# Designs tried in a protein design chat: VH-VL binders against E3 SUMO-protein ligase nse2 (nse2). Part 7

Target 1, 250 residues: E3 SUMO-protein ligase nse2 (nse2), of Schizosaccharomyces pombe (q4pir3)
Amino acid sequence: MSEAQLKTSLEALSQNLLPGNQNHCSFDFQLKEIDDSIKQVIKCALVAAEIKNNECLDMLDSGIRELLDAKQRLLLMQQSVDTLANKTSENISDFENKSLLDIYTQIFKELIQEYEEKSDYGKYGTQGEYIEFKKTIWHEQNTDGSDFPSMKTFFNVMNTEEQEADEVMVYSATFDNRCPLTLQPIVHPILSTACNHFYEKDAILSLLNPTCVCPVVGCEARLQRSLLKEDEILERRLRRAQEISNLKEA
Key: E = the ipSAE of ESMFold2; O = the ipSAE of OpenDDE; V2 = 0.75 times the mean of E and O plus 0.25 times the DockQ between their complexes.

## First folded at step 2 (VH-VL; framework fv_ontamalimab)

Design o4a (from o4 with light chain H31Y; at its last look DockQ between E and O 0.01; V2 from the best seeds 0.00; counts 0 for: pae E 18.5 > 2, placed apart)
Fold by OpenDDE, look of step 2:
Structure o4a (fold): chain C 250 residues (1-250), chain A 120 residues (1-120), chain B 112 residues (1-112)
Amino acid sequence: as target 1 above (250 residues)
Amino acid sequence: QVQLVQSGAEVKKPGASVKVSCKASGYTFTSYGINWVRQAPGQGLEWMGWISAYNGNTNYAQKVQGRVTMTADTSTSTAYMDLRSLRSDDTAVYYCAREGIRYYYGMDVWGQGTTVTVSS
Amino acid sequence: DIVMTQTPLSLSVTPGQPASISCKSSQSLLYSDGKTYLYWYLQKPGQPPQLLIYEVSNRFSGVPDRFSGSGSGTDFTLKISRVEAEDVGIYYCMQSIQLPWTFGQGTKVEIK
């Protein structure tokens, strides 16, 4: 097989490989669908938690794990293609009489096996989406201002040196609900992952040009769109805080 | 109704300045940014810059950097684009266009355009 | 700057027939927030541009369902299922992921 043919074949693999060989959708499309589904699961979890439907929560937990597994499979497929491409670029002669599909399959099998050998904590406990899922449920069930616990607690992981995902944001029980820019109560919060400060969404986005320094006094973090994240849990907490404040004033 | 209404056509000599206005109505002015886009005769669209009506922050395209000043008057909900040291290649229709801050729907509302002609 | 390349630059279509316009970006328009910052505009003769599609595939309010956008990463397509006389004009793709915002060259759509 010529180099050009190999490249074409690799491109075809990167675009057309699907889990289960049923649909010929692009990787990007599939990833988007999975992400959308994950978001929907999180929304459903909020409702289920609100009405204290534990059976539904368990189903949703299973569902999001399956989605995350599916996502990971897709990513590993992409990685397998990339690995194959790199190998072919290093020595094309080694592949002239070999099936690219067979080589791909072997690479993928090794990668997926490695993933499957991970603990549940290793698979899910460090995933931002799963953390968000658990946080959503936790804050709905715990309205006393308690901090979200370590993800390790959800997986019965004792004495493991495993690092928690940096995406776990612990909010203090007492926080200022005012935006540092508007000096008003925040209605639509957005969180900086760079410094864990949060702002009124419209205000901070209007400040970006396309970057800005965190407006919190003493903070030197540089912000950009990619570092800002909407947090529905935070939004809910702020709303609750405002409601409580209003009740006290009434 | 949401609309942007621009000032009338301008004829200028080379080296002069032009100031185009864009009056916003029908929405919260400070919740959006204003982009300026120009179009030379028979040519495509060229982004010139934007201004945040919330805080007045601006960003200009390199091509017009140093010659352009964008301002926003929140009291009148009007954006202005001042272009200095005009050249013949500045002859174009100039558009203002609204861009949301919270939701990035692109430039969802456009002014009717202002024709600026630079001639000797 | 991100370069936006449209193909074709001109298209003549019989009324009722489909049309397709391609837009390619020099870099990915997918941002870390999961959004892809690709937009389509139509400029009808003698009018300002108007928004058709935002974020690759979302029709703007009032845009007929015969318009559809698709794509990912660096490759995007605008499709018109059945071209009508009112669809005549110049179509532009635009990226807003990185300043400066940049437009494609435009695709002129005419009726045969």
Scores: ipSAE 0.014, ipTM 0.502, lowest interface PAE 8.5, mean pLDDT 83
Fold by ESMFold2, look of step 2:
Structure o4a (fold): chain C 250 residues (1-250), chain A 120 residues (1-120), chain B 112 residues (1-112)
Amino acid sequence: as target 1 above (250 residues)
Amino acid sequence: QVQLVQSGAEVKKPGASVKVSCKASGYTFTSYGINWVRQAPGQGLEWMGWISAYNGNTNYAQKVQGRVTMTADTSTSTAYMDLRSLRSDDTAVYYCAREGIRYYYGMDVWGQGTTVTVSS
Amino acid sequence: DIVMTQTPLSLSVTPGQPASISCKSSQSLLYSDGKTYLYWYLQKPGQPPQLLIYEVSNRFSGVPDRFSGSGSGTDFTLKISRVEAEDVGIYYCMQSIQLPWTFGQGTKVEIK
């Protein structure tokens, strides 16, 4: 084969890799299956929210995140093929004596690394499918009159110090930060989902046998370990509020 | 050693009340809760409720909510179950059973049972 | 309420032969602390129930080693490797992960 014949053959191959060519291989079937699975997860989430099955909702959340990851990987694989095809079609002589597989692998590694370095908010909180998933659950779980919150509230997104101070001020104005058992400021808050009261974690856990009545005066809720949820965001806010209070006193 | 001794058999008419006692001995009463479990003739076990001897906290099965009161007297190490507005389907053997507050081995010591018969 | 379903409901066993009792729960009994709140009780004729197995597989004090429990999630099994005359009675599984505590229907074990 002459140099001109080799160049022509490589150009024909690179054109076959471009989208729209009859010989182009795509992930359209797999992407469609993933999209259909995401739609089914959202339908299941509506049912799970209606029957108040929080374990199922947690599993569906993990599942939709995995589906979105898989979808993104396929899109990046397709983008890598398109990039390879465009590079080779524009200047074939730069790719002589090189493995096209090695070049493809390098392109994909760079793209997937960029995705894997994103925060969970960057990966999922900006995706319309995930937003629809959270909205569907929110509307079923909340009586009319509550606005759907910012998507950032579902992720541990770094807040500015000014935003954190404002959030603490709201909690202080509407929430007594003292544990009803210890009568001391709560350091490690734990929430009863049965009655929406907060306690010092170790205090309420030591009271369970294996259940207890909520210690708040007038509350008749029965507490059990599965109904108690830690709140790391509130714990951080309480620590920051105490630090701010200490600075003002000093 | 460790034991729970219950009060004797009772025969009651519909609409009456019964109070079953469960006297504990051989262990620190306030370190345990007391479950109440009943067994109708020829039937399986049915949990009725629970009381902590530590602080008097209670939980009742929905079926008997509003008709039952469970108490614990720490001075006598005795738990009580008071079931009101008796019906014929309350005929059963009633058991008390202790369960640890911190160490969850299940209901490890049971009383001998108290037969309550409700008949017209 | 968590439904506990036992099979079989009745079992006749030749002395010295093995026996196996299944218990299925309507929800997982695994709690976030890593423990599984599944218990087995034996009620011998004319006696109150007695604890055999706590947390799936742990024999309580005084329980012979021919009794063993296994399982996870929603599927649990009590095995008796060699049934003896003193093992006659009704066996119950029970969950204590969520109130109300619920028992299986019971499995009556008899010697034939």
Scores: ipSAE 0.000, ipTM 0.380, lowest interface PAE 18.5, mean pLDDT 78
ESMFold2 (binder alone), look of step 2: mean pLDDT 93; pTM 0.949

Design o4b (from o4 with heavy chain N57Y; at its last look DockQ between E and O 0.01; V2 from the best seeds 0.00; counts 0 for: pae E 13.0 > 2, placed apart)
Fold by OpenDDE, look of step 2:
Structure o4b (fold): chain C 250 residues (1-250), chain A 120 residues (1-120), chain B 112 residues (1-112)
Amino acid sequence: as target 1 above (250 residues)
Amino acid sequence: QVQLVQSGAEVKKPGASVKVSCKASGYTFTSYGINWVRQAPGQGLEWMGWISAYNGYTNYAQKVQGRVTMTADTSTSTAYMDLRSLRSDDTAVYYCAREGIRYYYGMDVWGQGTTVTVSS
Amino acid sequence: DIVMTQTPLSLSVTPGQPASISCKSSQSLLHSDGKTYLYWYLQKPGQPPQLLIYEVSNRFSGVPDRFSGSGSGTDFTLKISRVEAEDVGIYYCMQSIQLPWTFGQGTKVEIK
């Protein structure tokens, strides 16, 4: 097989070795679709929690886990292709009489097996999206100002070597919602995807030139416009908090 | 012990400037903002503005806008309020007061006050 | 600017008797985050103001339980269940929902 043929074959693998009926979609497109679906699940979870529909919450829990599995599978497929590409670049002669698909399949099998051997905590308990999902539900169900428990409590994890991923700081209803820049209550929140802190939109955007360090004390995250996003979930949480407050006063 | 210690009394002529200092101790200076509040003789409290000791961000009351500058020196944990073009109606006791950045409980620590007298 | 109006402006109380101060804002102090940004301060004679109550009803650290705050929206009340000599001074309500921060006129509390 010529080098050109090999490259073409690798490109074909990257585009066509995708699961399901979406063989014509790129990895990036599929990942985006999954991410959007995850966001939707979280939004639905907030509503389900508000109306105390436990059956729906259980379905959503199952759904987000499936989405995360699908996402991981895609990432491992991509990694497998990259690994194959690197190996072929190192020594193309080793592949002249071999099936690239077979080699890819072997690489992928090893990677996916490793993932499947992980505990549920290992798969989901350390994922930022899942943590956000759980926190969203928990804060809606617990309005007394109590702290969100360890993620390990959701997975019955005993004394394992697995460390809880404290890397994802999710906004909480117990957290003061004043902007660290303006010292004013946040009216229009914008979220940093780099550190999961949120700010008054206009304030943080005015600070970017074109980047800045997160204004939260102790945070060293570098912010840029592309890493800042409006968060409808956050806005909904704030509205819900107001509604609850109003109900208590009535 | 958490405390704010302000500079001594000042007597100024109209048109002059005054700079009041507020030395913070007993806490992490950069984790809080400093408010400035003044009180004319026999009058109520008037908010003048604040500064974040973390990033130097400031906001001033419109009444003193253009005449006031607030600064914070993190190396000395000291906040400063500079008021220019002094008038007789600027005669007051000036207070600095601490306020949190993430967890707010109001202005929870106050300086002892600095008397500024503007007289011809 | 948000206008804060206190009533009464002066109050003379017999020791051991209760006192009540009203504070009204020209607009709601309830924020979309669910918090109400109303504070109470006491300025004793010859001293700087000190924080008593934050967010309508929360006593600041070290504040005696005879002090209580209540209210919602635009109407707020500070109550002292049993006034003591040490409670003499001027009480101020303050809003911090909108710049500039604004104070009430102050209520002078004296002992009869």
Scores: ipSAE 0.019, ipTM 0.492, lowest interface PAE 7.3, mean pLDDT 84
Fold by ESMFold2, look of step 2:
Structure o4b (fold): chain C 250 residues (1-250), chain A 120 residues (1-120), chain B 112 residues (1-112)
Amino acid sequence: as target 1 above (250 residues)
Amino acid sequence: QVQLVQSGAEVKKPGASVKVSCKASGYTFTSYGINWVRQAPGQGLEWMGWISAYNGYTNYAQKVQGRVTMTADTSTSTAYMDLRSLRSDDTAVYYCAREGIRYYYGMDVWGQGTTVTVSS
Amino acid sequence: DIVMTQTPLSLSVTPGQPASISCKSSQSLLHSDGKTYLYWYLQKPGQPPQLLIYEVSNRFSGVPDRFSGSGSGTDFTLKISRVEAEDVGIYYCMQSIQLPWTFGQGTKVEIK
């Protein structure tokens, strides 16, 4: 094969990796199926909690964790494909003597290693779908309206990160519910399903125009209105907690 | 193959309404939003709004706020734009265009356009 | 609303010669995620618009490498290294950092 033929072949391959090509790699169908499966797991969890089937609840917990891992893996695979496509489109000559599979594999390896090094809390406890799963079970098992505990209580992380005085008192009394934008307690909570973070509704909506990156340090999730979910149950509980606090100070 | 096919041309009187359809095929409809963009004769492009096929959320341009309703039927993979109280300056070609909700490559697939003529 | 201003509004080019189109935005198009939401579209005669360039400089699939985009902040440029007959049409820049999405006025490119 000549050098001109090699360049032509590399250019054709680079075009196939770009979005819009019929041969472009997309995981949209698989991601949608995972999202639908997670919704079904949560629906099954409500039923399993209602009938007090703890073995089923344990299986559903394992299942939703596996679905979240698969979702993250597909997102990182897509990111790796897009990264490779952009690199080859910018300077195809740099890649004439290199295996594109090796380059892709290194990009993906770095991304997935970062994910795999996260704690179980970091992987699942911060995800909106998993929080909804645990909230659904909790409320069915605790019909008296007891406060939903911190997600950290479902993982072994609570007793390793102590801080001074006023901030410690906040953790002991409430959910960790401060908005990363306002740094104030959330009044109208809204959840990002893309990255599992809560915000003050008006604050994040004013930042969206129509999208924004998640303001949490280290989170690069892209937010848009369609990925934000209001939590009326949490909003009601936060209002009640504030009312109780006001009565104590009266 | 990925395709958006729009309904045919329409002629309307001022004050009437028009509903343009945009049928999607060849991709996961619920993973994308649908933008509506119009072009008056001899003029440039004007964004009118969009709808997420994932959850039905909409955003409308201020100029058409209150006169437009955008919907998406996931069972038929079809988006609709209903524009009411038509005026002569609504005469345009109306395009639908998809855009990903997770990846922002732009409006990557466009319909063929629907000519709407508003005349007395 | 973000105003997108294109220069020139019309361009006549001898085949094989380069062309350059400027697009200026009234506000920065740099998002807090580090990306710049500037896009280029081409509308050929009698056709719907088609995407050429996304995020300032990335070619969409099927776009010849004679098209290149550059710029940052508020100043952007689309270059065609050698204009061909099929490049005739109206070129639009567009921003998608802030609703409403807005387009430039368009630059008509024609062959002399």
Scores: ipSAE 0.000, ipTM 0.482, lowest interface PAE 13.0, mean pLDDT 78
ESMFold2 (binder alone), look of step 2: mean pLDDT 93; pTM 0.944

Design o4c (from o4 with heavy chain S31D; at its last look DockQ between E and O 0.12; V2 from the best seeds 0.00; counts 0 for: pae E 7.1 > 2, placed apart)
Fold by ESMFold2, look of step 2:
Structure o4c (fold): chain C 250 residues (1-250), chain A 120 residues (1-120), chain B 112 residues (1-112)
Amino acid sequence: as target 1 above (250 residues)
Amino acid sequence: QVQLVQSGAEVKKPGASVKVSCKASGYTFTDYGINWVRQAPGQGLEWMGWISAYNGNTNYAQKVQGRVTMTADTSTSTAYMDLRSLRSDDTAVYYCAREGIRYYYGMDVWGQGTTVTVSS
Amino acid sequence: DIVMTQTPLSLSVTPGQPASISCKSSQSLLHSDGKTYLYWYLQKPGQPPQLLIYEVSNRFSGVPDRFSGSGSGTDFTLKISRVEAEDVGIYYCMQSIQLPWTFGQGTKVEIK
């Protein structure tokens, strides 16, 4: 095969790899099956919460985490194909003396390594489907106006040995009260119902145009004004926690 | 009961301005953004822009950038769209639509529409 | 801008027969948050648009189950299993993954 023939073949291949081409590699069926399975897990979780079957809830939790891992892996595989297609389309001669499979494998390894290095909170606690799963269970179990807690509470980011000593101050003593945008203590908290992160109200609302991605590292939640809710009860608790901290400073 | 009620039909000459109002009721106005969408006679739907009812932040479609101003009055729960330097291709029905929390960036409540006719 | 292409642009359907509308986007509508931001609206004669389907396949409140949405990535379909007189109007797909929000050109559904 001459250099000209190879270049022509690479150009045809790179065009077939681009999104929107009918020959484009896609995991649409598998992604849909995973999404449908996640929806079914959430429906089962509602029933399991109603009958207070904690063993079933634990199994469903493990199952949705595995489904989310599988979903992310497929999305990263697709992203790796798209990245390869863009690189070959931009400069085909860079790839004349290289195996496309080896290049794809390296791209995917870098992407999947980044995901695998995430904490369980970063993998699942920031995902809308997992948040919906926990909210569905919470709503069924807590009918007396109790606030849905931060997703971090489900991942035990606190040291377990200190839990008994800290219960009266759990969200004020063991959680960072700083806004991820301002890096200052939150005075007027606003909650994202998409990802359960808190921000300084004016800071996050100023970032919307009309949407933004959650500024917390590793969170991909897409925010809009209607997903953000103020919490007067939390505002009072944060104010009291700050007053207590000021007394301890002496 | 969530409702958006728009101002009435308007007939304008080229070069004039029009200000369409959109009165919200049945929900906390500052909790939702408002989109503006227009539809020329016999044509499809065209997004014009968005406004935050909380702080007045706006994002305008490039085609109308520089000719449109969107505002929100929280004391009356009313959004406004002011379109200036009108031309014949601005003849359309103009809709306001609320972003829905249940429908993640979908527009769940629409106003009845305001017909703006631009003719010489 | 993301181009939304609907086919067909017009349908004439015998009452009780199925209808199918295709919508293709120029870019993937799958966001990194795991959601696909594809919506279907119906504009009945003389009325504002109304939401039928959100996030590809979820029926809006009060929408009959003869309406179903499917698809992923860039290819989406709205199906009406048995078209009734109240279903006449113009159907639009819409994306909200990337500004500006864009609509398909519309599919007019008529009873023959």
Scores: ipSAE 0.030, ipTM 0.545, lowest interface PAE 7.1, mean pLDDT 81
Fold by OpenDDE, look of step 2:
Structure o4c (fold): chain C 250 residues (1-250), chain A 120 residues (1-120), chain B 112 residues (1-112)
Amino acid sequence: as target 1 above (250 residues)
Amino acid sequence: QVQLVQSGAEVKKPGASVKVSCKASGYTFTDYGINWVRQAPGQGLEWMGWISAYNGNTNYAQKVQGRVTMTADTSTSTAYMDLRSLRSDDTAVYYCAREGIRYYYGMDVWGQGTTVTVSS
Amino acid sequence: DIVMTQTPLSLSVTPGQPASISCKSSQSLLHSDGKTYLYWYLQKPGQPPQLLIYEVSNRFSGVPDRFSGSGSGTDFTLKISRVEAEDVGIYYCMQSIQLPWTFGQGTKVEIK
């Protein structure tokens, strides 16, 4: 098989090894659907936590784990294709008489097995979406201003040196509810994923041209539109903080 | 349907000014910025500047700095590009192109283009 | 300014055959957020440019699967697995990591 034929075959694999050749079966589409579903689960978890429905929370926990597993499977499929492509490019002669599908299948089997052998903490405890899910529930259930505990506490992991994902902001018990720009209490918070600072939405967006430096004193993080996101948990905490403050002043 | 519709072709003399409009429809105007990109005959694409429809912030390319003014009218969902002190080398097709403020995928929607000819 | 260099500047392809376009940037397009701000546009004859690929390898909505983007840092490639007549036009790479946004020279793709 010529190099050109191998490349064509790899491209075909990238398209055909995925469930369905229809646009709705593409990796991107499936990933989007999963991400959207995860967002919905988190929203539902907030409601379930508010009404103290533990059964529902358990169901949602199972659901988000399944979604994350599905997402990981898709990513590993893509990685398998990429790995195959890289190997082929490095030494094409080794693949001239081999089934690319068989090689792909073997690569994928190894990757998925490695994933399946991970602990629950390894699978979910370091995933930003799952952390967000747990934070949502925890903050709803703990209104005393206490800090969100380590993710290890949720998985009964005592001695693992596994690092927590840094992607999700850990809010301290004592946070300033004032916007660093407006110096007023934040009504509509938006979070920087670059530095984990948060601002009044309209205020920070007004600084983007199309980028800006974080306005927090001492922070040099570059902000841009793609790094700013709304955080419902943060919004709720800020509202609660404001309510408490108002009660103390009354 | 999301679309950007630009004003018609313009013929100007050197030293004159031209104002091109770009009307947006089918989406929330203030959730996006508008880029202006021009293309001289037989040449490539040149970025001219950017305006936020959210807050009116602008950033212009150095090459046109001082001669260009971009504006956005939220009431009519229309962006404008005013280019002054026109020269022969300003002859080009001018495009407006949308880009997201929060969700950024590049310039995902383009206008049909406006031909501006500068001739003595 | 970041300089974007495309190669080749012109390409004539037989229908059904693959095509490859290279784009090199004068500096890395990898941002601290982990994203690489490289985009591909196609301008068909008599039409405005249209977005094909965003962030190196993501196909924009409605873009056929025969288009694929790859690369990292300063070296990027757009591939068309099987060129069709409708793929005729000028392809541009663009960076949006640093102002001003800059385009490559463009690659004209024609059918033999």
Scores: ipSAE 0.326, ipTM 0.685, lowest interface PAE 1.7, mean pLDDT 86
ESMFold2 (binder alone), look of step 2: mean pLDDT 93; pTM 0.950

